# Ledger of designs, part 11: VHH binders against Formin-like protein 12 (FH12)

Target 1, 299 residues: Formin-like protein 12 (FH12), of Arabidopsis thaliana (Mouse-ear cress) (q9c7s1)
Amino acid sequence: MASNCEKMLSKIKIPLPDMLNAVLDLDSSAVIIDQIKNLIKICWSKEEMDRLRNSAGGDKEVLGKCEEIFGELMMVPRIEPKLRVFAFKVEYPSRVSDLKMWMHTIIAATKEITGSVKLFRIMQTSLTMQVLRGSNVECGLDSLVKLCDNVYLMHDFCKLLDFGNDLVHLEAASRIELETITNKMQELFDIEEEVNDEFLASENDGANFVGYRNVVHDFLCTIDGDKQLLNILYAEVGGLVNSYIAEYPSGVRFKEATNILTRFVETFYKSREEIERQAEAEKEILEKRKMNIKQNGNL

## First folded at step 1 (VHH)

Design n13 (framework vhh_7z1x_3)
Fold by ESMFold2-Fast, scan of step 1:
Structure n13 (fold): chain B 299 residues (1-299), chain A 125 residues (1-125)
Amino acid sequence: as target 1 above (299 residues)
Amino acid sequence: QVQLVETGGGLVQPGGSLRLSCTASGFTFSSYEMNWVRQAPGKGLEWLSGISSSGSTISYADSVKGRFTISRDNAKNTLYLQMNSLQPDDTAVYFCAAEGLYYGSGSWLDEYDYWGQGTQVTVSS
């Protein structure tokens, strides 16, 4: 647990002045992010330190070290918000990269699904085969679920069709939740607001903080630009998902549909591989039988 | 979907060794401090070890120091716990937990943001 004062002390390994200078310069190359996060936790542990101070039996040596660190941190006005802004800046590129990756993966998978003539034909063939065999199936996706649940049915299906997989982003997309993307987008707006609040509050920090204000402002400009681009991408995701739902009106959610399709693709190729192995084994048996007949015919 | 999946648990004799793995998906693993926590039957949670996001800072509880080794592979999104010299009192469900400073719903989150489902370790003769 992060609230253990002794645990937090064991994680601080570089001089505080060097870290504080990097924070005020917003220089993410100068310090390890894990140390900044520990400083933030120390700021938040003030309630624990106050509790220990009021305890007659408290560990006075550990408490003394925590108070010394806190005292040094308080030399910087509004240090806790500055540490949070620095932590956000360090982690910002990966946060934006993740959102872009997730949204591009959903876009690519959705376009692959809706544009796949092969998939459409497969679903129609599966549905037709099962209906002709007297199965009660509701739609193409339902027919694929039933194929995956029945090895014999899948083997029969594999004998009817050849399917080259053009759904290369499907598996990756099936692991992404649209709600997670929505929540992460909302978090960027909240973070921008916090960084802006710190920028505005820094006006009262004095002349020595002009450089700090300038780098915070530059960061805000970067966030605003990225946010606008991410909103465009997010709108495209929404439009494509809505188009997918309209085309496949079975009531199946996009996430459930991608899971069904991923399972189908995996099961289909495993079944085909097994059928090919069995066909090769059968061929070898027939070859041996032909040689045996030829050999016996010579007697 | 955010997931942490622990593997490698099982039954082992006293003095034996086990290696636990925790595979992460659905979040930026390299941005999170990772921890191993255990819960023995009828007991509370006990923190065992932590490793920083970069892997440069490692900490251990006194109860496991010198016997357990934590490590991570950010390229594989995997956390490890090498457990040596296991004792019967090490019997517990072992959880991996991701601890980060994360911004959600207008506030920074401080605690374990994500938990695995746990893996059972039983040490008995």
Scores: ipSAE 0.005, ipTM 0.321, lowest interface PAE 10.1, mean pLDDT 76

Design n14 (framework vhh_7z1x_3)
Fold by ESMFold2-Fast, scan of step 1:
Structure n14 (fold): chain B 299 residues (1-299), chain A 125 residues (1-125)
Amino acid sequence: as target 1 above (299 residues)
Amino acid sequence: QVQLVETGGGLVQPGGSLRLSCTASGFTFDDYAMNWVRQAPGKGLEWLSGISWNSGSISYADSVKGRFTISRDNAKNTLYLQMNSLQPDDTAVYFCAAVPSDWGYLLSEGAYDYWGQGTQVTVSS
């Protein structure tokens, strides 16, 4: 009610007229996103308060203070859509940056995996070693899972093959859900639709809103350009992922494959560290034995 | 004169099957990725499946994976959706939609160049 409206407004650090001017200028530099979200909530409250007043038995005195605040907001045509456009503008650079980062990470990781001669040799060696030892393994990925589950088997494997990690984007990629990228792309396109709707609706707002329309149009041009580039990246992600998955048995998903590889890389290097420490200890023992033999031989 | 026409919808019992078709005219069909999207009563749009221009890339939503199969016949300018093991939750209006891409994926309504008018699928006993 009135109390909730007043409480929300008390949390806004910038005076309402200054905030509305920033919204109409699409000036994202001075306002916190939470303040904009509070204004949107106040706009929702206006509709609720209007319904309560229009119904019989509404307490008009309770609504008095909030009516003045809502009156000022409603002087701006389609203030709620304008606030949403401003919120989109504030969040927009981060949304695009995240999408580009996620897609470039998937692309880089997939190219690293499919182009790695070292990984191919690892898969081949692991599969061959285990089959020769009588293990029932279905594919290279299955063989890597079994290596990770058996410390002794992994130690034996580490003696056969050196592996320098060229899969630098693998771990980051294993944490990315393809569905998340798809959903965030959808959100970006939904944002464009809302911004375009507001741009078209603002044609009849009058001379005082020409500057607003120009800034909204510039924002739409930015979105359209980014959308085109993001679609190209998204198509590349799809092509690379599908090409990669086609090399494995039916039912292996991208995330499952990258998780198996990530666990293998982590376990392999842990095992190599343990083997190296053991080798250093044995070398030191051997060196001390050589000194003792040398001293005894000189007697 | 661009047109997408869906056919094959109807009433079916749970566990039944239906095959939807979408026939395209007025544009170069094999320059487009094709998608199936549905809208259940009182709900928003749900992307179901996408197929690239040459059928080289196919994707499915988790809700239909293993039950639905998307395919296309470029010689006939036709997109298909084979629906098996239908459930009451599959009740919706089914739309086909075209996007200028060689990879099938989920897109916003505004990203599709062309939409069909939809065909009703009702799954009830």
Scores: ipSAE 0.000, ipTM 0.116, lowest interface PAE 16.8, mean pLDDT 76

Design n15 (framework vhh_7qbe_3)
Fold by ESMFold2-Fast, scan of step 1:
Structure n15 (fold): chain B 299 residues (1-299), chain A 122 residues (1-122)
Amino acid sequence: as target 1 above (299 residues)
Amino acid sequence: QLQLVESGGGLVQAGGSLRLSCTASGFTSYMGWFRQGPGKEREFVASISGSGGSTYYADSVKGRFTISRDNAKNTLYLQMNSLKSEDTAVYYCAADTYGLGWFSSPEEYDYWGKGTRVTVSS
């Protein structure tokens, strides 16, 4: 459709020659991702443009402009793969940064959970309190679930033990899906494969593309280095997560455990605030009664 | 050129259920549902990875809505249960073909359907 090409044209904000130079230099500072995506979509419209060229009723002015841009793009060997490599380069730092942050967050949270003397005491106290009240609980985690479901039990529990939260990374970790990390790692491997395919194919581009080939090779070296680091972190995540969940006889999944702990922490502090607010209100009432008694005694 | 076609919208009573479908004309990576109520900006509802293994939900719908996909049919689904008047909106199907991952922002999706209207009466 001519309207599709017209839409794409309206989104290209820099001159096409400048864009192509940035692509061949892998200069991510010169271009935003949306412009690269729009050029890729133009490449996909070749069949549509060929069909419109054979139509007597098409918008010839808009079609001519689209064909002009397509002609310039096709002067570059394998322009679509080159645009995809450039898009990967632009988004790459954020992808790696996110993966590192998520994996470090899970590692930190898991170490905090397994190393927390305070959490151990919390679970032990919760179990003891519920057993004394005639409840049968399966494990420490189950006891926290039951505690959160009963406001009176939670209020009583808050009086027995003060919990200074040392699980700093818990809430952040509870928002991370392990499968997302696995999928994102696979995407990184797919990106590396695509970049490598383009690097190998670029051997046949000629002398004018030696500079391009060198910057693609530099990018591949960066990916390989990051991949090695990420694989080490990913293995550590897997080891720590599996070790942690193996401690629970119910076959609790990591996400379930972190959700239970997060809910407990939130509910515990909410209950503490309610108790402190109620205690302050009761003190106020007692002081007012004390003043009234003193006043009436003087009268 | 990718096209997305939504279906399944309609009028439903509060507390009722409705299933939305979205059929894609070709390959998609991440897909999602967004909605826009009267006088409101378009907001994220749910998304699903290309494999269907990872799902993400807005807090307002978690536990009530379920996103799923059938890649053999190139179809995305949204099962909506325990509907509230606040769920009244035009629901849009969105797709990413580049495999760029996490999306809760409308501007991150490459392709959009025309929308299907859901009205929840009290």
Scores: ipSAE 0.000, ipTM 0.228, lowest interface PAE 10.5, mean pLDDT 78

Design n16 (framework vhh_7qbe_3)
Fold by ESMFold2-Fast, scan of step 1:
Structure n16 (fold): chain B 299 residues (1-299), chain A 123 residues (1-123)
Amino acid sequence: as target 1 above (299 residues)
Amino acid sequence: QLQLVESGGGLVQAGGSLRLSCTASGRTSYMGWFRQGPGKEREFVASISWSGGSTYYADSVKGRFTISRDNAKNTLYLQMNSLKSEDTAVYYCAASYGEWLYSTLDESEYDYWGKGTRVTVSS
């Protein structure tokens, strides 16, 4: 098997000094993340290079190139932390964008659920219908589960009322785990702390790293601004979810509630479409029958 | 290259406990446990970030298993309590260089894997 250093050599497309300059400039437009990950792997391959040097099986030309690369990397103080900071900056915009999108989706869906007069009426009608028919139902959400499990019950329900879907973010929200948001927020803060640690440690690097410190500081300012917005969104998510649980204390967790509602919406409209299709088919049969009677009578 | 060595597997009676360990030859970022039972596909068990601030668990083990790590020793742990026959599997340690994984449950996010340690839960 090829060593990690040999694998990295086969993937290097830009000169190492240019790559290191991009890292020190935090220029995320200049380098692909996979190349940075490979450099991090090389930082951990010192023992492998030592083994290859002492081995008769090693390609001495490749080993020489690997040692040259390692030598250039080690000229930069704390090169591994600097590479991790750069990797974080490269991935940062996408990860923050995803977090914002997920939290906005949860906020929008929760407000739609709690503010929907239509949904309140649906749950009340479903519960009342099933109780009157002798069903053992505990709450509105439980009644929706029972509707979804019984096609005949759902068809009967569809005849009682019409429902225009105003829960436009519900399906997207049902695919998001709140625990994932919490964990990803914590990961972002852990990485921010690592970036700050490297910023502080870089004070000891000397005058040649003033430019590096300035761009790291600028990045930390960007993170702080995003962190403030993310904390506001995260607090709003928590407040809305807790408000929902307090208002609807049926023992159903938020994820379970959004899944039940998503299934209900899908099943309800599928049933309505089937009913409308059957009504249209019956209308066509009646029209054809009327025409046949008229034609036979004329003959 | 990075080496992961699992230990702590063995035979245990249903309702018993085991602690698995995984020692890495160097620094890692995310680490996790995956398992493969007889005649089953490999499945996610648990994962933990470098700081230990983020943990993920499969629904089947939540409340029974606890993942932890000791970065000074480069060692990952899985404390398994209230073991069931269905927990019988080869348990694999996995490690990533990534600080921000898209999905910690996805095997493809992990760069290094151990050879596995066998856990047998008797009826």
Scores: ipSAE 0.212, ipTM 0.622, lowest interface PAE 4.9, mean pLDDT 79

Design n17 (framework vhh_7qbe_3)
Fold by ESMFold2-Fast, scan of step 1:
Structure n17 (fold): chain B 299 residues (1-299), chain A 122 residues (1-122)
Amino acid sequence: as target 1 above (299 residues)
Amino acid sequence: QLQLVESGGGLVQAGGSLRLSCTASGFDYAMGWFRQGPGKEREFVASISYSGGSTYYADSVKGRFTISRDNAKNTLYLQMNSLKSEDTAVYYCAAQSGDYYLPWDTSDYDYWGKGTRVTVSS
């Protein structure tokens, strides 16, 4: 099936020569990424095209156009690696932006957690309350779990402390997996390696590709700079996360701790809302009782 | 105290295969393999998460080496295929206890084995 060629033909928004010029200029503003991805798939469909031609099955018009595309692509040395480098450049800013956002979120949340006097007091009060109840608790986090599992206990706790939420980034951080950040960092290193391999290989492309090599080199310099900054940020994440987790019993993971805290914050505010609603209802009952007493006294 | 014991090293011909094992006294850790060749610094080879769901490889070994773990046996494995003379090194098993680490950074690993020697002859 020549479906990749058909997709390319149906989605062409600029002529193929113009796309190839954009690729060689690394001009990410000129081409939509889906078009480049389809060209990459076409490069890997040569064997399929040869097979379809021999069987004489399918659409001869589509096959003719696909062969024309193959011909133009083959005029460029190592066209598939060059298309991959271009695809990397198009998607690169978003990859870096996402990594920075996730890592800054975890840094902010961890600093908020470790620096919160309010949270420290909550943990201490919760632990004391559970110990006085005769509960077997290993740490403050365990006490928060037990608190969340008992609506009456949580209501009593809410009467002891008011908690203005200073953990602004906690919820966002609880949705981020540290393993995902590590995987995305590794993908960035793999991208750099592939771009560097193409840069080195392009030495043999001839004099007409000197401009291409210069643009690829500029991209490599950008990647190297970003990589250095991201590694510093990643090291800060590790230092803060490991320092925080080291305060808890062995086996408590960052995700577990942040999930417990997130559940506590949510449950605490729901309990406070319910207490306030009950207080308003009791106030209305008292007002009604006062009116009834006054009315009966007048009779 | 976590103890790591490597085994399976030896002499092997270029193009051959070898499987390294690392037995741990506890296994609730992300783990990795590192190596140090003659006259070189210790370098990353491969790493695996506690669940086994994520694996990471140095570019020099991608497609040739496979890291795996058997949590029931408390054993980490490194299957080495298509061995090259450049693979000659002492191979170290490492474990990290933190909830965060760079899989390729030696400084992020808390526990290390004594190493097992792999020699690839031409």
Scores: ipSAE 0.005, ipTM 0.424, lowest interface PAE 10.5, mean pLDDT 80

Design n18 (framework vhh_7qbe_3)
Fold by ESMFold2-Fast, scan of step 1:
Structure n18 (fold): chain B 299 residues (1-299), chain A 123 residues (1-123)
Amino acid sequence: as target 1 above (299 residues)
Amino acid sequence: QLQLVESGGGLVQAGGSLRLSCTASGLTYAMGWFRQGPGKEREFVASISSSGGSTYYADSVKGRFTISRDNAKNTLYLQMNSLKSEDTAVYYCAADLRYSDFGLWTEDEYDYWGKGTRVTVSS
């Protein structure tokens, strides 16, 4: 509790008036985000400051500085919402970039999976091999699980069919949680609502805040445009994911399906590398035997 | 504890129409319809976003079924037209309490389910 003022004072890199000017200009290049987050905490520290004043062991100099900072902050109408809007703007580009990256990865991977003739051949061959050997397999995915669970079965499979990997986004997609995308989209919409609330409230701030209202409005226009584009992208993700999993028995999760495929691809290439390594070792032994036979035959 | 109650099921002739309803005991966000036919596994039918602005349909029902919602009444609807014998199933309503501008994609994302309503399509 007593540490909020101390943490803020230790992280001050720019004078408070200059910081407040940057906040009102929404100039994300001018201020370190950690300082803004600490100022937000200070807005709620009035009771902590009162407790420190009443303590015999209180640091009087630190308390005096914190009270001065609090006083300056409270001169700005709705300073806490304004600091939050600024923090949102600083973090906003990375939030949008991450969402676009994750959703494009899922789209690319899903299209690769559904469009892969090579994967179709792999699943057909796996099913045929296992059925012929008397294995109880229900579908292509189930057959791949059984291959991965049995080193000897996978080794035998690799001898029957080679596979050039055309699922280049699969590994990246398997690391993405769909729930994370949904939650991060929700966070972005919550941010838009808070920025809009502050924009509406700022109408009562007076003539000195007309510039502030204009830059907040510009930010809202940016959010609205990005939201529309992200909404289109999210709809494409939903459609492709749903179409893909609909091909499997009910209850198969997208994450489960992509994990099975990722594990198969990794296990297949690891097994193929092992087979190639063994083949090279056998070739060396055979070449040495042939040389020994040649040398002995010349006797 | 959220409860979902489906209604509107019954017997209908092929080519006919039915409207299913699902009423929630409280506020819901993303919602969807799933069905399970005799001797079949449960399958996705349609989903709808929190606002109702985004909808998704299974290929087998596209152009025939329409999902919609009335948030003021906490009610989800499925308008089923041009019904086929293959549409015979128990229809389940599903809901999530997380806000979303889009429908949820998969069965595993829905935490709350109704007990189902039976639809029989006669020849």
Scores: ipSAE 0.000, ipTM 0.179, lowest interface PAE 15.0, mean pLDDT 77

Design n19 (framework vhh_7qbe_3)
Fold by ESMFold2-Fast, scan of step 1:
Structure n19 (fold): chain B 299 residues (1-299), chain A 123 residues (1-123)
Amino acid sequence: as target 1 above (299 residues)
Amino acid sequence: QLQLVESGGGLVQAGGSLRLSCTASGRTSYMGWFRQGPGKEREFVASISWSGGSTYYADSVKGRFTISRDNAKNTLYLQMNSLKSEDTAVYYCAADSEYDFWSGLSPSDYDYWGKGTRVTVSS
């Protein structure tokens, strides 16, 4: 255990007093996240050492570098919660950015799907072609599934219709679970509650913590503003997904639809490349024949 | 070095229940359960945050499985109810030893893994 604490200390490059000052200032530019995570691990090690010491029946602390550091950490009220608040602030901007990116991707993909004249025409052409051939298809999306399962139908389809892919966000969106966004939004709100709890608890920490409370309050204001923007974006995601469901009454869920469409786009372009490759092979044969005729004519 | 030890696997009839446990040799941040059926990739089953306040489930197990943890014992649990033949798999306990407030949902999010415990659902 003491060995584990010693190994974690070797990874901390900034003096402990400077690091504690950065924690109390919420100065995310002063400390690398790995150092904060190491301090949290040290706090966890202290908890385990306390448990082992109590089991041994000894009340005396063993003097050592780790014990000195534990002593300094324990002088700060609720040091582990404060370290978690600081870790959250350090990682916060990238987490908010990820949520925004995921939601913007879903919004863009949904608008591309519902607004695409090319996609609408593709689905209508596919559906009409398969119905006329006596196929039992229920809707446009169902026709695309069947098209992907039949290489010959896909090759015929590629000959009837050519298009540029305007569903540029589709693949990225198909990798995003809506439930993941919902869960991560909830985790962000839960962490805000932890920050607020620490802010309230710090009210009676004394004069030395007035600066800390001011910085935590500023951070809470930032979180509240971002939360309002994220909620607006999340509501737009929900509205657009519901609009999609209303336009495509086949009972296919949004995720299933994005997977079907992604598979269709991939299969379509793969089939198109095979057709182009065959055309190039035929062209090479014709060119070789023309060269042989020219060579024979020169003799 | 963090070690994870799973227990509680076995043979059970369809519609039955099993409780899996996973004990860690030290404190962990988020923890999760993954499973691998015959001829399949490892798939996500459930995860739980470091505090136990946030839980996440795969659609296929939602409403049937419950994940929980006891931090005082460094132990993770998976209560499995209404078991189906499709639940037959080797179940793996996974953990991240570094603090993270986001729960992991894919195998790449976890640094430590147990050896697995086999669950067979007969039907």
Scores: ipSAE 0.205, ipTM 0.586, lowest interface PAE 4.8, mean pLDDT 79

Design n20 (framework vhh_7qbe_3)
Fold by ESMFold2-Fast, scan of step 1:
Structure n20 (fold): chain B 299 residues (1-299), chain A 122 residues (1-122)
Amino acid sequence: as target 1 above (299 residues)
Amino acid sequence: QLQLVESGGGLVQAGGSLRLSCTASGFTSYMGWFRQGPGKEREFVASISGSGGSTYYADSVKGRFTISRDNAKNTLYLQMNSLKSEDTAVYYCAATEDYVWGSYLPEEYDYWGKGTRVTVSS
């Protein structure tokens, strides 16, 4: 059985005091995040260490080294919270970047959908075509579903209207779950609270930790600034999404609407390509037949 | 390297209860349960932090399911109550090395069990 202590020992690239100095400096360039995560695991694995200590079958040399590491860690006040704050700092930029990207993608896609003259024309033509054929359609989205389900209807539709896709962000947006954005926003607020708690507690650490307190405060300022921007983006996402789905019958969800639109775009171009392939194949056959007739007539 | 083994699946009547277990070959930080019903993609069910202090649930199971862990045994649990036909699926145990952020997306997990089948009848 590989313990968390063994994993830590296998990944040690620099001395533990140097790692702890990097943690207290919040210097993400000096230490690999995996090493810090393993130190956190050691803090959480006290029960496992106690079990191994009482076992005759354990590797006593490895256990002794793990106990030495634990002893050094416990010399730092609130070492586990400090390690967590460091881990938050290291992973924070990419997490915030992902959130911003997802929210900007939803905003861009929703604005593209609601502002597209081309899509409006598609929806109106689809609705008109379906109604004239005696189909029972409740909205434009429903008409697009019916188009996608009928090859002959889609073929006729492709003859009526050219569609140059201006919904650049639609496919990317259709892959984003709104619940994931909400959950990640909640996690960010929980993390801010934990970092703030550690900042407040650090006042009691003494003169040796003034530098640590300053870098934690700098991190909190960064979080506060990002939180203000993210809250603005999140409100805009909610407003645009709710405004868009309100145009449709009760119960239509944003994910359903974007999936229908994505399927329509894919099916439309697939149908158009197939029509073009069939036309080209027929042309080639006809040309070969004309050539054969000419050659046979000359022989 | 890390292995996850699920157990506890089976056939249960609607309104009944079932407890799933997942044993890891080593200690893990974040762990979660995902499920895949017939003709559907894998969906998030619940996750738990390394210390057990933070738990997260999908809206469809909130109040009915409880995730917990025993770090001394390297074992994850899912207590499933008030089971519905919609809960019928293969349930997968998953683990990630992310200590800070939980994961709600299957593609973010590196370690997976082979799954245990849960069937909820009438």
Scores: ipSAE 0.014, ipTM 0.376, lowest interface PAE 6.6, mean pLDDT 79

Design n21 (framework vhh_7qbe_3)
Fold by ESMFold2-Fast, scan of step 1:
Structure n21 (fold): chain B 299 residues (1-299), chain A 123 residues (1-123)
Amino acid sequence: as target 1 above (299 residues)
Amino acid sequence: QLQLVESGGGLVQAGGSLRLSCTASGLTYAMGWFRQGPGKEREFVASISSSGGSTYYADSVKGRFTISRDNAKNTLYLQMNSLKSEDTAVYYCAAGLDYGDYWSLQEHEYDYWGKGTRVTVSS
């Protein structure tokens, strides 16, 4: 067990008045997120400070500094909600950027998969070849799973097909959990609700906070615009994923499908390289044998 | 300082049920349960988002344990059903400053921890 108050003091690097001005201006360029989080922790430390004040064992110098900072923070009405809004503002651009990147990656990969003539032909050839050889396969994706587990069939398959990798976003997409996107969207909307609550409550702060209310309102307008755009992207992801999965009704989820395809592509190219290496080795052996026959003068 | 107090631990027969509670002295965002069995390192059990809308479970407890919260009471719950001897552990309540549904699987994402409550499952 360690004192949070003592730890938090070591992490405050800029003057508190400058920090509070940044908070009220929603100036996300002025402050590092860790400092904001430490100030929120100080707001929660009242009971610990009260306890340490009544204890002979407490560090009186450290306690005095914590009480001083706490007193300054409490001069601002609803300082904790204001710090939370500011923390959200600081982290906001990266949250939106990450969501856009993940959704664009899923969209790009899904379009590459559904638009790939080469992949379509590979899946159809794999399915047909395995069914003809007596394998119990239900769909193209299932055939790729079974193909990956059979080294001999994969080698035969590679000899028959020429596959160029046009699935540039597949691996990146296979690392993205759709549930994570859904949860991060919900998290963003929950935070928006908290910002809106603080905006409404700030009407009671008095005339000195008109500027603060204006910048919070501007931020809410930005969030609403981004939310509309993100919902459009999210709907496109859902539509494309559902269309993709509808073609493979064997109960394979999107994550499983992208993992199967990623494993297939990796296994296919490894097998391709091995076949090419073996073909080159065989060519060298044949050439060496031809030279030996000619050199020995045998018929 | 934010304080977490666990309760509800005890001795229970295999196949039985227990409900753990954790009361926070103030508002929390993401919360979770971790456990440490005899001779083992601390492991993740379950987590819940600030709103309660998202939950995550360790594979070993899926379908048997249910995490929930009552924000009006600042209380986190873990309903444990179909208990097994391998569930024997000290259970810790944890709270973070961040919303963190998916990322709340990691011990380092939590800033505040309770002292733990012991659960013993007899065979």
Scores: ipSAE 0.005, ipTM 0.359, lowest interface PAE 10.0, mean pLDDT 76

